# Ledger of designs, part 7: VH-VL binders against Late embryogenesis abundant protein 31 (RAB28)

Target 1, 262 residues: Late embryogenesis abundant protein 31 (RAB28), of Arabidopsis thaliana (Mouse-ear cress) (q9lj97)
Amino acid sequence: MSQEEQPKRPQEPVTYGDVFEVSGELADKPIAPEDANMMQAAETRVFGHTQKGGAAAVMQSAATANKRGGFVHPGDTTDLAAERGVTVAQTDVPGARVTTEFVGGQVVGQYVEPRPVATAAAMEAEVVGLSLQSAITIGEALEATVQTAGNKPVDQSDAAAIQAAEVRACGTNVIAPGGIAASAQSAANHNATIDRDEDKIKLIDVLAGATGKLAADKAVTRQDAEGVVSAELRNNPNLSTHPGGVAASITAAARLNERADI
Short names: E, the ipSAE of ESMFold2; O, the ipSAE of OpenDDE; V2, 0.75 times the mean of E and O plus 0.25 times the DockQ between their complexes.

## First folded at step 25 (VH-VL)

Design W3 (from V2 with heavy chain Y108H, light chain N33Q)
Fold by OpenDDE, fold request of step 26:
Structure W3 (fold): chain C 262 residues (1-262), chain A 119 residues (1-119), chain B 110 residues (1-110)
Amino acid sequence: as target 1 above (262 residues)
Amino acid sequence: QVQLVESGGGVVQPGRSLRLSCAASGFKFSRYAMYWVRQAPGKGLEWVAVISYDGSNTYYADSVKGRFTISRDNSKNTLYLQMNSLRTEDTAVYYCARHSRWLYYMDHWGQGTLVTVSS
Amino acid sequence: QSALTQPASVSGSPGQSITISCTGTSSDVGGSQSVSWYQQHPGKAPKLMIYEVEYRPYGVSNRFSGSKSGNTASLTISGLQSEDEADYYCSSWAGSNNYVFGGGTKLTVL
């Protein structure tokens, strides 16, 4: 009678920190079944399917383990996931499509699909200082948003994201009169009174020339991206980031900077 | 809004020098490589020179190499083209253009300034 | 460096689709995805219409599209409008930080 070694009940729950590079309160949270379900739904929405080995799959596995261990129950959701959302966002940047997965505003997964960029030309441009020799700045990322979501009417989530970006760029919590954040907020407020989208102020109207509109600028960091994503999510009733929007652009920039080891 | 405004064009005699300027606004000038491109009357576009974002690297078309110097003052958001030993064939509208931050294309162009070299 | 080869002129009627070719070599168009197209109206500065063979900058009409096959890049303008009448230039990275332009194509809208 081969004593089927009963899989040893995990003595400890699988936390976000165990499987993802997350920090803060989230890192210590057991992965809950509904979190995984939300991620699965988000991946499916963006990719058309769940990613093999992706965040959803990992989360499902972890959640299952946690259920077996009695650490979580069916229907459980992590408070941070519930409050800040589980989201998958895509942005197109030169040379790549970047898909970023978030739990509670923290990045838990990233997929980069290289677009056929003349790798040689791009490399040469970089080496000789014609292209990205320096880290992408918040201002640059904001400008890049025009390319991906320029025709989007400005809403409160956009305004919040832009404000977060500006604050981080300038290192001050003070919204400058006439700054991008103020403009975005004004646009959002205005748009709320307009019925037709065609008559609304668009992101391009706010973000064009963003690098020149910011009082200060800095290289985009992961923390910046998280902050901007959080701001956008908190002000979006759908608890999602707009694909190609402000948060997505900042996130993409952060990832690119990280890859460049800058 | 990104703006590039060329200036300094005019009529000069062969062998003389002229300095063109391009005033940039609406973007962080110091982060972009910049080009000079010229267009002879009734002709096509010709690349003249490029300068890296920090001015550390410069490249020139063979047609102007040794005679033209591209430079920039990032503190003034200004691109320059020093043209020496001007020739009649240098007659053209000179455009400043911004190099894409990420890829090989010119995403913004000035309106150009006309340089006429005539005896 | 030899300019990329473009037809000197093309014409089309309003509503039609036209294509402008840009032929280079394996060292430029054929060897790089860095193909751009610029529109230039008389007395105006060039405007970027297509970059990286097929991408449109924001604000450029979706009537403009780009493609490449072998050493030939193509700009297609669908639903031709009178405002499309202009000179069009292709460009490509040609190595060694060299940027080469095509000879230009005059598009006439009949």
Scores: ipSAE 0.268, ipTM 0.670, lowest interface PAE 1.4, mean pLDDT 87
Fold by OpenDDE, fold request of step 26:
Structure W3 (fold): chain C 262 residues (1-262), chain A 119 residues (1-119), chain B 110 residues (1-110)
Amino acid sequence: as target 1 above (262 residues)
Amino acid sequence: QVQLVESGGGVVQPGRSLRLSCAASGFKFSRYAMYWVRQAPGKGLEWVAVISYDGSNTYYADSVKGRFTISRDNSKNTLYLQMNSLRTEDTAVYYCARHSRWLYYMDHWGQGTLVTVSS
Amino acid sequence: QSALTQPASVSGSPGQSITISCTGTSSDVGGSQSVSWYQQHPGKAPKLMIYEVEYRPYGVSNRFSGSKSGNTASLTISGLQSEDEADYYCSSWAGSNNYVFGGGTKLTVL
């Protein structure tokens, strides 16, 4: 009589922090079935289908486990997800579309798709000179970060990444007063004195209009991305890059530029 | 922060000329196409003109073609609209708007400047 | 080019969901994914709310959503709030570097 080992009931719920690089209250929240359903719906809306191995799939798996463990019930939703929503947003960059998945305002997934060159409108815009199909610059990548992580409080890791980006863009180690790097550092320092995240300076406050704030700019290279990633990692106690954050954006830009043979 | 500030609006008589300006800041102006869009009092939005990032290409709505000229000075981060042979139907708030870098939408708008053409 | 067709006005109560339609032709809304929606409060500049039919700029509430079927694009506002009272304009690329706006819809929150 093969004792069918009853699948061991999970002892602890699968939280957002267990499967995603999220912080704050969300990190400790068990993933709920409705959260997963919302993500699935959002992915389907954007992609036409759920992404294999994507956030929705991960969330479904987690939610299922949580149900089995009795930590969540059918129909349950996380308060943060309910309040702030589960969303999938797309941002177009030269040569690519970046899709970012959010739960409660935090990034839980990011996808980079090559931009179909073939939209008639885009092609026409290029032909007539209304759009630039030039390589993505560091400044542009920084601005793009606003779309993916704009509401993230600036921390030391962000500041370091931004500084690294600026240095590489300008070709100088000199931090310009009033530049993006200086602003980011100031923000990070300020935020360290603030208890509530709602009151902290956000990446959008620093990186909005980044292309206009840089003294010089250049196309993002792989080396640039590596440098920025390194800076972010070194200043992150978790030794990870923030999904959709500065390093991630620069990396995405580098990859796109490489694909475009730029 | 991206800012667009229109100026140059006022009251003019029909047949006269007026030049509008739009001062851009908070972004690399020279990398973006720019639009003029107008809105007559109590009416909807109407596309007026577009200029490429380098000024090499310009397009106009039929309603203003031959009378209006869109131009830009990238060194000054300024967009212009020269309006000649003004008509009463040209009365509107004129907005400058930034063209999305890659797609056909206007992602940032100025607050507009009022042009009144009246006898 | 003729403006895209929008209802002149729509109304809803707080908490309700409303939809604004934008009907064009196969040469504009039907032929392109370049449909955008703008919100305009009285005396203010238009604000981009939706681009490429369904995408939200950063900072735009998730209560706003866009869709398209055939030659008709739709803006849906869920959980209607008083601050949503405004004029809404759709727009679309119409080819040959032409951009066309809808006639606008006045949304009243009752």
Scores: ipSAE 0.200, ipTM 0.679, lowest interface PAE 2.1, mean pLDDT 87
Fold by OpenDDE, look of step 25:
Parts: sequence; structure tokens; C-alpha cells
Structure W3 (fold): chain C 262 residues (1-262), chain A 119 residues (1-119), chain B 110 residues (1-110)
Amino acid sequence: as target 1 above (262 residues)
Amino acid sequence: QVQLVESGGGVVQPGRSLRLSCAASGFKFSRYAMYWVRQAPGKGLEWVAVISYDGSNTYYADSVKGRFTISRDNSKNTLYLQMNSLRTEDTAVYYCARHSRWLYYMDHWGQGTLVTVSS
Amino acid sequence: QSALTQPASVSGSPGQSITISCTGTSSDVGGSQSVSWYQQHPGKAPKLMIYEVEYRPYGVSNRFSGSKSGNTASLTISGLQSEDEADYYCSSWAGSNNYVFGGGTKLTVL
């Protein structure tokens, strides 16, 4: 009679910080069953199925463990997940689709999928379309970010990215008082003292009219994009860029400009 | 705030000419391609023309080709549509719209100006 | 220039979900990701609701979503509200320097 070794009850709950690169209050929260369910639903909505080894699967496993340990109960939801939601968002950039998974506003998963090769007709259309517009500038890319991430609270990673962008645009490391970089940093600092996201300064508040706020502007290059991406990553505890965020926008602009030069 | 304001609409007889203007503000006009789109009364949207940011390239719908000319004065932040040899079927509200800097869609629209071609 | 094909009208009750289809060809909807949706209330200018098949501009309600399969793009409006009653137009870059709109769909909220 092989004594089925009863799976050792976990002594501690599995928290978000244990399985994801999250910080703050969320990192210490045990993963709850409803959190996982929400992520599963979100993944299914976006992908048509749950991702193998994705955030939902990880969360389900963690939640199950937590239930076994008695740390969470069926129907439990983490307050942050309940308040801020569990979301899966996709952003298309030239040549790729980026899918990001969020719990309580923090990234818990990211996928980059190459975009399918456009049909010949689509390619032609793109070429023609690119001939209609001037090269996209850093300022324009920053402004465009408002459309994709305007309601995002400004954080340190955003501020760093914006600063990097401004430096690239102006060709100087000097942050102008009252400039967009300074404003972003101020916003990030302010937001760090605010508990409610609705009360935080948003990217739209900083990036609206960015072209007019820069002392100088230039067409986005790949090198610019790399610099901005690096800045955002270094200042993001999740070591990821925000989909549709500053770095993503700059990257997209760089790619478009490159295509236009072909 | 991005603003597009169309003007120049009115009542004209067939065969006559009319020039529409679209005054742009709140953005760097010279960086954006611009569209004219029209809508006949009770009908759908119809693309009319597009002009590149610098005016170097223009494209027209077949329905207006050879009769309409899209142009722009970037120094005045103004888009134009010269409409010649007007026909009754040209009766429509004419909208100016901004081409997205990123992709092929119209991200901002004016309120439109009505052109009525009638005998 | 053949317009993209949309149903002339759709209707739904408040709270319901409705879908508007936009069917083109491989040279437009099927061949491009440049599918956009515009909302137009009576006597008003069109408003961009969806771009690049599925993306929402800032300020557009998350009740609006877009998708594409083959040569057909779809606009879905969930949780239908009275304010959603409007005409909806799909559009696509159709190659050969042509921009094409759908025929429009009148959405009635019952």
C-alpha cells in the first residue's frame, strides 16, 4: 500500500512576487483563485485560448497551491486585482504584435509575435502610405503615445523613457527646466505619493503637445529607439516596456521611418 | 487641441467652380497628410482626395479625378479643394481630415462644409 | 470604387452586444491591417473609434472592439447604450492610392 505522500502543504502562500517580477503591494499578495480566473478569461478573450505556461496558467497553479495551504479560498480575489483589474492588451507595432498581461496595473507577462508578412497589395499600400507623410519625429512619437497609453499613470520608467527621448531629440543631456522630461519626472515623483490611480498624473498630462514642448526635434532613428527602450527597461522593475507606451511608440516610429527610407 | 475648420461651401450651379478651405490648428500641419472626404445627403462617406505633408503627392477618387484639385499652404496651415466642373452628384458635406502620422486612418475630422450643386 | 460591404442596419437592446461586419477583398480588408471604424451621429462629423483593426484611440470606450478574419472586419459594441445609436463606417486602404469606406451601418438601440 504505497503511502501516497500527501503533497506537503505549503508553509507560505505563493505571492505574486514569487512568480512574477512585480513590486509594491502586489508582490506580497497571495495569488487568489479569482485572479487566475480573470486572467484566464482575459487570455481567452485575446488569444482565443489560454497560453501554455502563460500568466493564467502560472496564476492557476499558484492559486491552487494557496488553496491547498489554506491561504486563500474559492472565490477570493486580490484587492488590487479587483480594483485595478486583470487585463491582457495587444499592441501592434510595425513588424510585431506585443501582448502584455497585467495584474493591478503591473506587467506579469509579455509576448512578442512577429507580424505576418503583408500581402503584396498591403505592402504596396504601405509604401504609398509612407510616401504621404514626413519622417516621424520623437516629439510626434511621444504625442502618439497619448493615443495608446494616455491614461497610464506616469511612473519612473515612463519618466526615464521620456527623458531619454528628449535627450535624443535635443542632442543634449541637459534637462531643461519645465521641459517634458522634467515634467515627467515631477509627475512620477508625485504619483509615487498618491495611492489612487485616478488621482495620479497621466501620460496625457505630460505628453500632450509634446512636439511643442521640445526645444528641438528630429526624426526617430533606430538608435534613438534603442536608447529609449533601454531607459524604460532599466527603470522598470518588471524589466519590460509598456505596450503602447513611450518606448513602444518610439520604436514603432523608428521602424516606420526605416521603411519609408526604402 | 487639434482643430480643423472647413469653409467655402455654398450653393452653386452645375459647371461652376468652388474652392473649399480647411484651416488647421493645434498641430504641426506641415507634417501631416490631409484628406478630403465627402458625404452626400443621406448617404455614406466617400473618399475624395489625399495630399502628402509637403504637397508633393496627391491622389484622387475616380469620381473627381480631373475636376478636383487638392492643395495646401503649409505657411497658412490651410488645406484646399478646388472643385471645377461641378455636378449635381457632387452635392455633399465636405470634410477635411487628418492622416495619422503612424498609419492609414483619419484621426481628426472637421465639422464639414456643405456644397450644394443645383440648377 | 467599390465600397466595402456593410449591413445597412443593425439593432440591439440596451446592454446587448452587437457586431457590424465589413467585408472587402484581399486587396483591401483582407490584405491590409489598415482597417478603421468611424462613428457618426446625425449632423456630426465622423469620429474615429477603431484603427488598425482592433485599436482604440484614447477616450474611446472599451465597449468598442474590432477584429478581422479573412476579408471581413468586425466592430463589436458590448453593453449597448442609447448613445451608441449612430452610423458606423468601416474603412481601409485599398491599394493603388485608394482609400475606401464601407457603405455604412445604421445602428438602432431599441
Scores: ipSAE 0.372, ipTM 0.695, lowest interface PAE 1.5, mean pLDDT 88

Design W3 (from V2 with heavy chain Y108H, light chain N33Q)
Fold by OpenDDE, last read:
Structure W3 (fold): chain C 262 residues (1-262), chain A 119 residues (1-119), chain B 110 residues (1-110)
Amino acid sequence: as target 1 above (262 residues)
Amino acid sequence: QVQLVESGGGVVQPGRSLRLSCAASGFKFSRYAMYWVRQAPGKGLEWVAVISYDGSNTYYADSVKGRFTISRDNSKNTLYLQMNSLRTEDTAVYYCARHSRWLYYMDHWGQGTLVTVSS
Amino acid sequence: QSALTQPASVSGSPGQSITISCTGTSSDVGGSQSVSWYQQHPGKAPKLMIYEVEYRPYGVSNRFSGSKSGNTASLTISGLQSEDEADYYCSSWAGSNNYVFGGGTKLTVL
């Protein structure tokens, strides 16, 4: 009579930190069934379905395991999820659509969909149209970032990217007091002391009117984009650029300028 | 804040001329291409003309070509539409709109000014 | 230049999703990434809702989405609200230095 070894009840709950790259109090919280349900609902709202291997699926699996282990009960919700919500947001940036999934204000998933490459015919039509405008400047690219990432809290990577952009625009490594780089750095420092993203300074607060905040401005080049991208990457622990963020906007500007033969 | 304010609309007889103005503020006007778009009463939007940021290039819809002239004074942050040989079918609300810094779309619109061509 | 083809009217109930199509040619919608959508309430100026086929300006609700397949662009509005009742126009840069609008679609929220 082979004693079917009853699957050993997990001795420990599956926490957010076990399955997602989250920090703080959330990382130690067991994933609750209602959290997973909220994410499922949010994904369905945005995508029309739950994503295979997405946050909702992962959370459901974890919650199920936690139920089996007796760590959570049906109807349970994590305090952070209850207080701050579970949300899925999409941001459109030049060249990509970024979908970000949040639990309690922390990112638990991110999807980047690349923009289709324009056909050769489209490129020709675009070239004619590009004759209508001057080359996109660094300041203009920074301002444009508000359209794609205006609600993003300013972090150190953003500040670094903005600083790199300002340096390139002005041709000097000196950070001007009261300039956009200084403002961004101040915002990033301030935000580091704030727990709630809702209370943090956003990119729109820094980048609105960026063209007027720069001592000098110039057309974006590929080299400028590379420099800004490098700055953002070096100051991002994830070694990635934010979709629709500063580096992305500058890169898009550079590409457009190149296409226009400017 | 970006603002576009159209003026110069009114009632005119066929064959007459009218000049519309669009006053721009809240952005560096000289950096942006600008559009005129019109909308006949109860009808859809119709592109009229576009002018480059520096005024060096202009393009017109076939319906107004040879009769209308789009121009700008960057020192005054003002866009103009000179309308000559007006026809009854030119009756519309005329909007000025700003060209995006990226691709070909209009990111800001004025409130429009009504032009009525009637006998 | 012939206007892009839109349905004259579309209707939906609150909370539903609707789609507005915009059909052009390979020289405009099919050949350009410069497809945009505008919302216009009665007596108001048009407002940009979608640019470059699928992107939303800052402040535009994520209920609005854009896509394109072949020569047809589509605007989808999910979770319909009463405030969404308006006229919607697609537009595209066309060949030969022309800008073209669709004929417009009246959206009624039932």
Scores: ipSAE 0.639, ipTM 0.837, lowest interface PAE 0.7, mean pLDDT 89
Fold by ESMFold2, fold request of step 26:
Structure W3 (fold): chain C 262 residues (1-262), chain A 119 residues (1-119), chain B 110 residues (1-110)
Amino acid sequence: as target 1 above (262 residues)
Amino acid sequence: QVQLVESGGGVVQPGRSLRLSCAASGFKFSRYAMYWVRQAPGKGLEWVAVISYDGSNTYYADSVKGRFTISRDNSKNTLYLQMNSLRTEDTAVYYCARHSRWLYYMDHWGQGTLVTVSS
Amino acid sequence: QSALTQPASVSGSPGQSITISCTGTSSDVGGSQSVSWYQQHPGKAPKLMIYEVEYRPYGVSNRFSGSKSGNTASLTISGLQSEDEADYYCSSWAGSNNYVFGGGTKLTVL
């Protein structure tokens, strides 16, 4: 649907940085035709169709312009898309489904599908419930993960997600000794030497009492959720977030905070 | 560990007043909405009241509206229920319960305190 | 106003599955995901077993599951054990700013 209808000759290639809020090496890469095909396939696998106006459509339009300008050729793929792939990941949390789209490990799209509410009375009950609570903080969302995934053995993707959350809560890139991120990384390293899951250190062992363990805390934002999701995905070979895990809890908190503070 | 301890129950005559307290520990009380729920002997659970984390919003069951007042003192980590104009129908075990950080459920309950209203 | 209807009692033999129903209206059970289930043993405080229709808190056995169809929510207990003998209450936020419980269901393990 985002097909080029008029002859256009761009003077420079359209890069990922031109159309998406991405950084680093990816931001300077021209969008290539096979990148767009991979995203279309990923979107179709998850949604049953390509999203109109979504990442695949934007990438196809950019790749078409780049082909017309001679910057790419049919069959071209960027090295980051070829090596790390193009991924559409879904995370189920209580009351919502979050869909995140990635190219080369960076977010290029995110969709939150809220719970259905069929009646005016049910909507009124939700408004009352939202009025009872303060905004959910990063520490509180980490503690909530104990409820949904506390018995999960800690792995590298969990440690990365927890580090991303702690950095955002505390406003520092320095990993504090004795902090939650340090504890999670230590647990992940230890668990790599353990055969039986029953004997591994679990998320509850790291995340219980997270609010009291953080040096500082803040209300969860959409940007926080995007960063934590990205960290969890980059460090999971299965290219997905964990159901009910760290990224899921942070995303649910961000969604609720947005709905409460419109 | 989250702990909720109710106190202030006892035997009282109809028309009199009683004040219940719920001492909270093991969590940051000022961030949680709180409930009172009661259970008459041999009967089911009945919601009584709820108060928002900062005390700015309160809601009551119709059966107690105008007679009961829920309040909190966040500096003392304590929830209160002031019960005025007590009736025999108010006889019950009164539980305090903590609202989850998510919507629509009570994730921790106290052990309750018995209020008996009789002549 | 909106009362949630539960059977007064249900029974089952060890190892069997049983289901407890909770019927409300489109204003509560039918219209939202706000259904929870609580277990209460005699002389004890209630314990949360299921929240938001189908989710189990940490530490609750996977023998307990929840579902909803139309205006009826259901709690299913598989592999019934003697320790499951208790009263069970559903709850929901109902319209007009109140929280309602069902009347309770006494589960007897034969």
Scores: ipSAE 0.262, ipTM 0.609, lowest interface PAE 3.8, mean pLDDT 83
Fold by ESMFold2, fold request of step 26:
Structure W3 (fold): chain C 262 residues (1-262), chain A 119 residues (1-119), chain B 110 residues (1-110)
Amino acid sequence: as target 1 above (262 residues)
Amino acid sequence: QVQLVESGGGVVQPGRSLRLSCAASGFKFSRYAMYWVRQAPGKGLEWVAVISYDGSNTYYADSVKGRFTISRDNSKNTLYLQMNSLRTEDTAVYYCARHSRWLYYMDHWGQGTLVTVSS
Amino acid sequence: QSALTQPASVSGSPGQSITISCTGTSSDVGGSQSVSWYQQHPGKAPKLMIYEVEYRPYGVSNRFSGSKSGNTASLTISGLQSEDEADYYCSSWAGSNNYVFGGGTKLTVL
């Protein structure tokens, strides 16, 4: 029975805000062991393995430190992770696949798998292209969805994504009667009673002219895209976003706007 | 709904000038970069020039650089091409086209206006 | 200053599939996902059929598909129909030249 020197206990918990770019109540929450286990399971389900150096690994390291410090116990879960879950979602955008990881509805990790070959010529072309355009707005990204998924019947995941987009564009959670979110929800409800897709209301019927229908508009940010992806995901039984859909268009706009803001 | 209408084409002698216009309607013109593309009779498409949404950046094909000037007036929803020192090889139908807000393609085209450069 | 190479013509019978190639360089087709395909009927303006190599805009038939391998992009038309008879142009976004077109391919439906 040898008594080796014990490591000093950490004096303060490792919170989500210490290791991830998150806000609100989550930022102050100590990372708990079950949160980390849930992320590992979600990463394994999507990738077939955990991501080396990724969100699950960071959370496990933080949870281990928090256990040693007495701030959490085995089996503990933060209330936000328990109530809102831990999710890994993939969103396909032109030129890339974006994988987004959530805890309690907030992004804790993103991975971009580029599909185009990057060269010096491609970088020069990108600089020229960025000089042609101003930042893409939420309304413009919604209108772009008409081009990529306009013939898709509106479902509940679309309605949730559109509502998240409109709320962020207008800066309030009050849904205007006759607005895009109201129209999308009505279309989704109507379509649930319709058997033939040909008879369903389509995304083009809701999203055409979106910039003119929004009470206010703004440039798409990464945070906007994260919120819209989360809304679409939570309301899609397949736990994925629609190819070329609302979340895909908003995510692509956010990425283009970030490149312009070097 | 989106409409682009070119005008100002005609027959001119080599060495002279001509100004083309493209009237835009059905969309927020000031949000979009715009192109001129030409097509010689019986030939393929050739990019001529592009102008940014606000007019602050312009780029030209080598075949027209120094002779042609692309410009826009966002208050009139109009795109222009000033064509100086015209040559017989500039004979073509000239299209205006709208740059997608989305990446790098032309999502709408006008009907074109014919420019014939002959002695 | 680069040009994209397309075959001058291609033909097929109704119901068959055909493929039109577009070969460029690492400076255009090979270096960029901004490859597009345009259809042009005689006397008409071009119409966008494919953007970003493989994506179809709203209203374009799913019989049209696009792909790229190395410096070569391809447009495939399945279930060939008589109204598909037209000229087809590829394009690529490329550096200082900004935007380049292929020479065009005349598709004949036999």
Scores: ipSAE 0.322, ipTM 0.641, lowest interface PAE 2.9, mean pLDDT 83

